# VHH binders against Glyoxylate/succinic semialdehyde reductase 2, chloroplastic (GLYR2), part 27

Target 1, 314 residues: Glyoxylate/succinic semialdehyde reductase 2, chloroplastic (GLYR2), of Arabidopsis thaliana (Mouse-ear cress) (f4i907)
Amino acid sequence: LAYRVYSSLQSTTPSTRDELGTVSIGFLGMGIMGSPMAQNLIKAGCDVTVWNRTKSKCDPLVGLGAKYKSSPEEVTATCDLTFAMLADPESAIDVACGKNGAIFGISSGKGYVDVSTVDVASSILISKQIKDTGALFLEAPVSGSKKPAEDGQLIFLTAGDKPLYEKAAPFLDIMGKSKFYLGEVGNGAAMKLVVNMIMGSMMASFAEGILLSQKVGLDPNVLVEVVSQGAINAPMYSLKGPSMIKSVYPTAFPLKHQQKDMRLALGLAESVSQSTPIAAAANELYKVAKSYGLSDEDFSAVIEALKAAKSREA
Below, E stands for the ipSAE of ESMFold2; O stands for the ipSAE of OpenDDE; V2 stands for 0.75 times the mean of E and O plus 0.25 times the DockQ between their complexes.

## First folded at step 13 (VHH; framework vhh_enristomig)

Design t01 (from r03 with Y99E E107Q; at its last look DockQ between E and O 0.02; V2 from the best seeds 0.00; counts 0 for: pae E 11.5 > 2, placed apart)
Fold by ESMFold2, look of step 13:
Structure t01 (fold): chain B 314 residues (1-314), chain A 120 residues (1-120)
Amino acid sequence: as target 1 above (314 residues)
Amino acid sequence: EVQLLESGGGEVQPGGSLRLSCAASGFTFSDYAISWYRQAPGKQREWVSTIYDSGDTYYAKSVKGRFTISRDNAKNTLYLQMSSLRAEDTAVYYCARVEETDLWGYQDSWGQGTLVTVKP
């Protein structure tokens, strides 16, 4: 989008190759997202040291010139700035704070950037543990999937120590197309929940539109075309609408994860006394779709929650 | 590295035919549903067709009966056979995997695609 491009153009001037190599970079976690992120840093000329629980996952990175260390502690002990990209909150906490964890090697003058997708409480816990060592902490949950990670087109939703955000910015620019500084730790995770709450509500309303158009004798394919030409168009409507009309839900974002995010967003809203009635109603539809056994289908399968039982069982 | 590379575009007379190809690499092609999209000048990108890993196919109304999607899993290649081409089919054509994305991570860095031009 235009404002996203403008925000990226206002970032700090990218460092030259030599300047990028003067900061030693640690990278913890070589999964589907972490491996391509680390590869982009290496290809840009950064001095990268990697770790993964399964050492063989590091082999492609070492082949590109990365250094390897056998524990998170050793990575943070030898690096100025360490990124962590883990699959779940338990792994993120264990890598940071567990046996041979990052906290045992990190100290004043160093920074820890957690790019994992974790809940607010987990991010705050990791932040406290890292900051108790004298080091700086930044949460930076990522929006994007494997292809954007490979292309260096991720969006970073950062929060935490502002000086660390500033130091990390050139490296975030290598791995992504935009970054946001959102203030205190927890705000990155909260922003992601709010965005996903909006997305889930949008899909639920779109599903109602498809079914209503069918009931009144309109062609739902024409509805998708009409929607695509106006101010309410969203890429996901054009992408998923045709398959929803055919009752096919290839999984891009599992319905169970969308329902979980709706539940967590409603909890966040309650904690600050913010009314979110549209999200509450949409969440009930996702819960119904789960009860129909659609948890592993794409979240667009929420349309099944609105159908008569006989139509669903056909 | 995951890549999907489009080819086979060109200029064609009204009523003519073209076959587009999409060469895939860096992933297990047979495990994914793959789609064709197109973008005409001044228009938003629109979905054209999808083929699932099961072989099932689906088409946008504007191309149904004229376009045929197919895949060759042994060659990691997706095809779009276009027939009875009309001026409205003039666009850059793209292929993409069906994959998880959210609002912040949707693709805005599509490849070059392959240009199809239907002559007046």
Scores: ipSAE 0.000, ipTM 0.243, lowest interface PAE 11.5, mean pLDDT 85
Fold by OpenDDE, look of step 13:
Structure t01 (fold): chain B 314 residues (1-314), chain A 120 residues (1-120)
Amino acid sequence: as target 1 above (314 residues)
Amino acid sequence: EVQLLESGGGEVQPGGSLRLSCAASGFTFSDYAISWYRQAPGKQREWVSTIYDSGDTYYAKSVKGRFTISRDNAKNTLYLQMSSLRAEDTAVYYCARVEETDLWGYQDSWGQGTLVTVKP
């Protein structure tokens, strides 16, 4: 099993601000994520052309100095590198390949970076269509929400044409705190599922720890502190632990979405005949939590599923 | 529990027509976008078509003009009318619900699929 060491290729070449301005950047999609990402590029001094299905959503960006084009085709025709951030796979496909789509304007020497979260099949489809024009393709789904996008603190999970990754790297560094090149198209989407699977499993395990600590007479707040100082520390423990102990679950990431990600990850595992018993067990807890009406609560509410199980055993 | 069940597959001659159905349960069907996918033997699954809750429709380039996606919300059923079928359309066809996860959309709740075979 050739461990493809996906080295975080730290692009060592500090692209001077002057070099960034020489590349024309297109940005398709001015939604919750796309708008702040594009804004960061503009603020960094990049030459940005924007498009959105609803034109009015481009107005703030135009006000900041961005150019506007009336279609994805026009954007890709005029830009060297085009980013796309769409809300779903269907939108991503339509913008890339639909009427007046990106494929009709893009050509050899240009690049298309799809930052949208799409399924593996959709990513492959878009990749193929873009590459058939002679252009390069990179998927770059992100880890992070609106705030990280605004702050330029996203994590890019990239895969596809390596030369395009290298070309896009300085711009990814503007919009994010880290970037990874993961090889073949589809690996970005897969990585996102794997990461979220781990996150869900970790939370479930942490929840068990909290309850066990309480059961044996330990202060669960001390547990949170001990965990935060040790090798198993994760920001989510310190952030969510105190509230979990108080049975309060302010929503940062909905439990229903976490459960869905668990399901998708298990499907992915099945497709490659990989056993994931921990994730499977965790997924059952999230299902139970959903059945308790906690779907819209933070995914840390999974601890409630464990509490209920205890009551049945008593 | 969200359930999707595909039906209507079978063998058809090139140039023929076939209508697939997807029966949905376990969620408010009318509030979700639903998609068709297909997977040919030895190939990766590919997107075919989506119909949104708004009624907007989208198609893969390979099927545009030949396939028509529709829905009956009263029956909780998705349809795919296929015409001018080609050998390359041979695949297992799947329906999937479009779900938003972490501000992004995914396809979920895959059914078992229905086989479409286009042979002379």
Scores: ipSAE 0.007, ipTM 0.264, lowest interface PAE 10.1, mean pLDDT 88
ESMFold2 (binder alone), look of step 13: mean pLDDT 80; pTM 0.801

Design t02 (from r04 with Y32D Y99T H101T; at its last look DockQ between E and O 0.04; V2 from the best seeds 0.00; counts 0 for: pae E 9.8 > 2, unsure alone 63.9 < 65, placed apart)
Fold by OpenDDE, look of step 13:
Structure t02 (fold): chain B 314 residues (1-314), chain A 120 residues (1-120)
Amino acid sequence: as target 1 above (314 residues)
Amino acid sequence: EVQLLESGGGEVQPGGSLRLSCAASGFTFSDDAISWYRQAPGKQREWVSTIYDSGDTYYAKSVKGRFTISRDNAKNTLYLQMSSLRAEDTAVYYCARVTETDLFGYEDSWGQGTLVTVKP
């Protein structure tokens, strides 16, 4: 089954500002990611209704012209398309399906787009509950952090109802630099795990390279430069390499979260009988790094696991 | 203009406690992550701790369990509560504003630092 990655680079003609204003948008969750995402929609001229567990988090958005509702149910009852950005799977499920949840207000003709980072099972659960109301569902986990969210530079990994993807596309384009439609629900979550697995593995490999370069008498800073100019370049090498060489790991992405993602990705691989020996090896390094107490440092601290191994062989 | 001013440094005995403060101005304090760094004599500057606008906190291994970072947005002030201080904690401590990116945080503003000396 040729997964046609429909890179719909189709330049969707910017839906005229007029078309964006005709759809009522709900946004659930005004956290670090949700707030700037919603702000971008408001700034673009969208009709946005916001909700957050803590009401005060909505105040800045209301100040910008957003409407407020007191529950997810009320938001989905009044909006054509509702986005949800929650901190964890439990919150995502609660907001969607819990007391006064989205499912109680949503109905046929409406859409629910969950941009939360959740596991595959949670996504499927929410999808089912939403669809049972007659509404459409789209998962859309994001790649990017606060700054990309503020700048509207997120990457959306979407899956679910294609008609809803098409409907949501103009709004995703406001909040992000790219979007992908990946087919069935669960694929978005899976894609995120795969990407993070690759990232973790790449970092581990890069760490090996740094140490090997040092061992053979090369300047590791020159290695970083050479890598940055070649076919294997990744922004994280140039950004993190110098600090790694200095054994300083200021936290941008916690090592414990990277290790968690590795574990989840390996579980995913196992579930489909896919061998991932590189990721498995990398995961062991992250586990070792955690055992060294580096859980809260940047995931680039995985290099410390490799340093310790050398001391045991001497 | 972004300004950061550290205070609270001083001399303390091993096992003692000290609380550092960083007064911030010239930016929306509540919207930004802010970090503590330290530099010991003859050593490179090292990361100590970060607190995000969300309230999430992270610590270097060397200080975890002993130091606590916190912030008061109403006062535009960052704090570092240090306990069980050791000789190796002797350093100039700096606060820095952090610009968050996908995989990297940039420190774009620094204070002048405050000296902490741990000695018997």
Scores: ipSAE 0.031, ipTM 0.573, lowest interface PAE 2.3, mean pLDDT 90
Fold by ESMFold2, look of step 13:
Structure t02 (fold): chain B 314 residues (1-314), chain A 120 residues (1-120)
Amino acid sequence: as target 1 above (314 residues)
Amino acid sequence: EVQLLESGGGEVQPGGSLRLSCAASGFTFSDDAISWYRQAPGKQREWVSTIYDSGDTYYAKSVKGRFTISRDNAKNTLYLQMSSLRAEDTAVYYCARVTETDLFGYEDSWGQGTLVTVKP
């Protein structure tokens, strides 16, 4: 009795490259985000097996030492812990639950970590399908784009089975700089949506600031400097401000995706009767920018929605 | 994974100069905006200067005209040339990568810092 009370409940985190190779890792999806994420796991010494709908996308990973399997089912059958990074909810569901999907190879004692960006309902669906096999499920949508993925600087917003979170943590630490455990499945997707709503609102207000500073005869480059030194500093202001002043919007986060996130956040707010008037106003600006054909530009192009009509080419 | 290593700090007399370096690894250096920050004892960490991937540079008013930020993309190295140093420039100097993320409240990658002391 006393012995069992004192038995270890600690998980051990691998402390060397060799120990990382003792857990077999599956990785489904070698797109723009999945490929660099899997490469970081391989470079850290993990035993990685990859799959992608287009087989040739796996070639760089195999060249770095990854194993290849021809279906999601075969990956989960041979791996202890499988990550999935798919571009949209339909693909994430198909890879997990579709023909030759992950659910047909996964079983008790294994874990599935969906790092895709999906809506709450899709994540809950995948979770149910995985857990019905006896396996553990963790949603872990990421904050960051291709460059943070390459640099191992992603932020993971995780929710689901706590034991899987703990088992996955060392591998999330290889692929990212921080992780959050948010409880039940769905909370990761919701957190990302709320954060992106705030980001979109901040960019809209910053755009107003740039234009007002110009209109009253202030140097907007000085505005960026002043903002950077105080309590309202945000890295995106310093990064995007100079380009916005020059009316150049090289795409890091497409405006159409920011507008979609604003719309979805407003829907979420409606569903719980939460007032979000700042986000509502900002969303109208993103909609106007889309009507100007700026959907594929960076979301900082929202500033164009605020410019005088004669400044736009008809 | 991302590594930023500052060097070049030390003691100088008022009016002297120093050149700080920041060796960068684990990311595509040429694609990023990179900044210098400093923190004097008992003070908030403050922004000093930023250089963008475009080559555009910006400076805090307290250092403008005295400090020059530069980068050597072939060496993955960020520099801060400090001249006309004053007692108020005494601080630990950090280089930082400015990263863009979907989360509000972007987290920067930071070096461990290098101490600059300007004698009275």
Scores: ipSAE 0.005, ipTM 0.206, lowest interface PAE 9.8, mean pLDDT 86
ESMFold2 (binder alone), look of step 13: mean pLDDT 78; pTM 0.780

Design t03 (from r06 with Y32N Y99E; at its last look DockQ between E and O 0.01; V2 from the best seeds 0.00; counts 0 for: pae E 25.0 > 2, framework grips, unsure alone 64.2 < 65, placed apart)
Fold by ESMFold2, look of step 13:
Structure t03 (fold): chain B 314 residues (1-314), chain A 120 residues (1-120)
Amino acid sequence: as target 1 above (314 residues)
Amino acid sequence: EVQLLESGGGEVQPGGSLRLSCAASGFTFSDNAISWYRQAPGKQREWVSTIYDSGDTYYAKSVKGRFTISRDNAKNTLYLQMSSLRAEDTAVYYCARVEERDFSGYEDSWGQGTLVTVKP
């Protein structure tokens, strides 16, 4: 008895070995999220071409073996599959559709995967512009921040052209730990809004818990530990609880962005007549925290909206 | 000149472990990124894992947390430690330099690979 090695039934070696590398990859946007995502693709052996509005942000990626092009148009003209990771909807639209934008280089047989965080309307706009060229479009907003991006542990919330989802899947797997296909364009953005609505509501409730525990004479640091060991555990409670107790809010997710997501989620709920009263109440707290000038602090600063202040009559 | 020879395949039960080896010659092994690929019967070849000369490692989602890629530069050898094996891991496994993915010039670029069978 000898072990059997696969024989002449194998796929052609040059074509199969080149399958990972036969797709030329564009990557637009080298910010805090895009740079580590592109680096993971390069390190996995992908053929990557990069662009960024500020050219020097591409230097680390070129040093790792990436190619560079001076515009989104030139990237999509030379690549089969292009990812875009931009900081806001305006930048995502401009990179896709603006001067020298991706639509001017992309065509039938190519795909555009927008991994940016944008609202539903912006994603639909970009999708229409890309698909009018004959190319395929996939929205793929992510859950996770800098460290998960560096570690290849992002969660992709995808929607759009199913064939593009299937073609992009190996590259999403390099950059992330899981991916979801959610159907039509807009559903990825909607899923992210719903998730962030829950997150904002949880933080508001946690803030109430911290303040109540202090008021009744419990140690709020013990509260954080107790919560971390039970069924209601969420990593953000352990990560933010200690600093919230000290009234320190180092920004990981700006309060203004959480409040915007709450507002948009409430609008989505209204459009389908879904009651979301807990999110509505939480959104009022984020609005109060904004009025206190905390817009640029971490969203955990919502606890400040619940604190009493002394005043004296005139 | 460049040669990559896979070995260590065999039959294993679900949940079992197996260690694959890839012996390299004809290039400076320690200066190159090396990958594992696999091809199940009737399916396209897919990427499994890569290790860079820096020591950085990357994994396909389907194997992350179960497979560990490593290298021994003194022996010019790449390894794949496979744990918690599943039926879907049944495939012929190949190693390749990442730069070779664009090379088409030698007749047995992938070699014959090494067969891993996870019994049903």
Scores: ipSAE 0.000, ipTM 0.085, lowest interface PAE 25.0, mean pLDDT 84
Fold by OpenDDE, look of step 13:
Structure t03 (fold): chain B 314 residues (1-314), chain A 120 residues (1-120)
Amino acid sequence: as target 1 above (314 residues)
Amino acid sequence: EVQLLESGGGEVQPGGSLRLSCAASGFTFSDNAISWYRQAPGKQREWVSTIYDSGDTYYAKSVKGRFTISRDNAKNTLYLQMSSLRAEDTAVYYCARVEERDFSGYEDSWGQGTLVTVKP
């Protein structure tokens, strides 16, 4: 199955600012990610209606010109295209399908774009429920954190109804620097797991490199510099390397979440009988780090698992 | 100009409690994550805790369960409630503003610190 990586054809169709204003946008969830995403849409001149479980979190958006509705149902009833950014799968399902959920207001001709990070099963479930109403569904989990969200620099990993992808594209371009269409529902969630699996594995490998460099008498700071200038450069090496060398792990991405993602990714691999020995090895390190009580520290703290292993061999 | 001013340090007995404060100015306090660090004599500066604008909190293993970070946005003040203090908690405590990046954060502004001494 030649996954035609549809390269982000920059559809240069200048969606004239005027065309963006004709589509009513709903946005469910005003958390760390949802709020800045919605703000960017508002700033771009979009007609945005917002909802959050805690109403007060909508106040800043309303102050910027957003409309407010008291339920997901009301939002989807009044909007052509609704985005959802929730904290976890349970919340995503509840907002979509629970009491006063999105499915009760949405209908044919409308679209639901779930930007939440959820597992494949949850995405499929929400998709089914939305589609049963006659509406279209698109999953669009994101790569990026709060700052990229604020800056409109997110990467959208989309999958689902192609027509909805096309319809949502101009709005994704407001909130992100890139978007990918990955085909069937579930592929977006899968892609996110794969990416985070790679990230976790890379960090573990990098940690090994730091320790090895030290052991052989090299300056690990020089290693960080060399790596930053070569083909294996990743922003996280330069950003986290110096702190790792100092054994300081201020939390940007909790280690427990990274380990969870590793676990989920390995489960995904197993489900398709794909061997992932590097990820498996990395996951064991993250598990060890968790056992050391480092769950709430940055995932770069995985280096501590490697330090302890040396003491046992000595 | 960003300014951070720590206070509340002092001498306390092992097992005691202390509350530190950090007064912030020169930036939108409510929109930023803020961290506590500490530096013991002869040791490197150590991360202690961070509270994000969302209210999410994180702690170093060494202080987890004993320290509580909180903030009052209306007062532009960061707090660190310390309990069950130990000798190893003796350090100068610093607050710092956190600038967030993708899966990364860095502290770009620091206070002068407040000394906490735990000794019988």
Scores: ipSAE 0.497, ipTM 0.840, lowest interface PAE 1.0, mean pLDDT 91
ESMFold2 (binder alone), look of step 13: mean pLDDT 79; pTM 0.793

Design t04 (from r03 with Y32D E107Q; at its last look DockQ between E and O 0.03; V2 from the best seeds 0.00; counts 0 for: pae E 9.6 > 2, unsure alone 63.3 < 65, placed apart)
Fold by OpenDDE, look of step 13:
Structure t04 (fold): chain B 314 residues (1-314), chain A 120 residues (1-120)
Amino acid sequence: as target 1 above (314 residues)
Amino acid sequence: EVQLLESGGGEVQPGGSLRLSCAASGFTFSDDAISWYRQAPGKQREWVSTIYDSGDTYYAKSVKGRFTISRDNAKNTLYLQMSSLRAEDTAVYYCARVYETDLWGYQDSWGQGTLVTVKP
């Protein structure tokens, strides 16, 4: 199995600010992520046309010099490269393929980059429909939240048409700190699921460690310190550990979303006959935590599922 | 500036009902998730319920089946219908706007709260 070393092709060619202005950019979706992403493009001197279901959300961008169009179709009809950042798979599909959707305006020579977080099937569906028009498609789900988006520090997990990746690279560099090309459509979505699966599993394991340390008479705060200095260190342990020990779970990433990602990742694993017993076990804990009403708490609240299990054994 | 103003609190008997309101301003109400929290005397603030822009609703286990969260986007108002109230529901109730923070998290913008007292 040739480990395709997906070399982070750092596109070394500094596209001069002047070259960036020659490509007309469309941006669909002005939510908490889309708006700051589009703003960064505008600030960088790009020619940006924006659309959002709620028109008023475009006003700040228009105030910064962006153009406005009344539909995804109109945006793709007038732009060389169109980005889409929608809240969910349904919205992503609707904007791309629904009434007045992107597919009706896009054509050969143009590109569609979907930055939305969607499942593999949705990504493939959108890809197919875009490509059927003769246009190119790239999925580019992101790692990062509002602040990284504002600061242009997102991580792009891209897959699809390589020529479009190359074309989009300078713009991704404006909006993010890194980008990966992962090959075939679906791999971007898959990568995100795998990463979040690992994250969820790690948190569950960490939670077990906290409770075990307490049970054997160790100071769990010392555990956090020891972990932070060793080979298993992850920023989330230091960030969330102290709060977990205090049974406080301020929401950075909702537990319900983590559980959803676990479910999707397990589905992905099943589809390729890959055993993931650790993730499966972790997922059950997240389900239990949800049943406790912790869905909107931080995913670190999974530790509460473990506490309850202990009480049943006593 | 984001402003949230809770109202509707008061004294009620066990088993009674109460409806709280939260008037919101300074942001696009329809686009944001809004939550109810409560803080009992001597206890930490706890999450009660959230309604998302999609209309999806979530509840703490302690209030599930008894409380109903709803919103009126036209009025920029959040509601909490409380039924079958218990002594343990006594708390100051807060509404909060949920948004992403600089720490890759969600932060709530809080109102001043409204007191709910459940006693015979």
Scores: ipSAE 0.009, ipTM 0.316, lowest interface PAE 9.1, mean pLDDT 88
Fold by ESMFold2, look of step 13:
Structure t04 (fold): chain B 314 residues (1-314), chain A 120 residues (1-120)
Amino acid sequence: as target 1 above (314 residues)
Amino acid sequence: EVQLLESGGGEVQPGGSLRLSCAASGFTFSDDAISWYRQAPGKQREWVSTIYDSGDTYYAKSVKGRFTISRDNAKNTLYLQMSSLRAEDTAVYYCARVYETDLWGYQDSWGQGTLVTVKP
């Protein structure tokens, strides 16, 4: 059901393929997320120029027909619309504003769409630097990981210059299944943070449910089934519940990242005097799970924070 | 781009059997968990069964022992073998790809569904 509330896309048609080839697209960052995103643009017929800090990461894209440039500056100088997908705020700022950065090649008439996951302050900084050149800026952090990126099923949480949102929309539709325009820069990052706060709280509550069901003599597999038939169902319960019951946490979203998002969400809540006690309690569980060495496990490993104390290891 | 095409639905007497198929395209089928869901008239869509890329299978209690989920990675096809069908199994059956997201939890790609009718 969660899919339907957020689906707003239509399939690309041949006429959109022709129009896609008339806009030159830059793509900065060929990491785990950026590479498949750029590949989808190329496969749809877009004119794509790529850059990455490590040049060899561009080789798959060039093999599919992408052009290569040796700096972010050269990409933005030669492209109408440039996407950036960097792993962290420091990299996103450096690529946009650092030596040979995007701001030195971008100008009025061009657009910069930062699809990276950065904090509000970093997004505002990049926005200011880009807009000072006369170019348009859109933040567009994504919901999804590697497989949604490969499948063109990302969800874009956009904010910034509305004309750029409208210009970028066909390309966002190639890389994702839905998009939201949230107004002013910073609102995309904030929406992502609030959503992840809810997700982390849901997982913590689900973990309590699994353990309680076991302690009172109920079959936790039946709990997963019962939950799936009612109003509280979420796809992650059906998908992660069985492995949580087996105490197996294959990493899809690292626990350390969920804990970081809980911390940042609590900070955001403090800044506007919003009470979030459920998230506060959940964050303490993620912190305990980190202290058990589970930082690199899936965030569903938070269930380990709730288990009985173990014997001290020899 | 991602497509899931269900087939094999139809009308069956109680106690009968059907085999549903779901042809998948637009993604690396062998890497994903794929599920069956169903929706009876006027009811919420409910989970039926999931098969992981590991081959591990899980079933809702209402169908366990009667339904078998399987996959053929060479043909990019998901199956649901249904037996001992009951009137309560009457529903539109959907195959769904479930994958994690870091903002919205899990996301699904859904087929158009195939109708299974078990006579009362």
Scores: ipSAE 0.011, ipTM 0.315, lowest interface PAE 9.6, mean pLDDT 85
ESMFold2 (binder alone), look of step 13: mean pLDDT 77; pTM 0.774

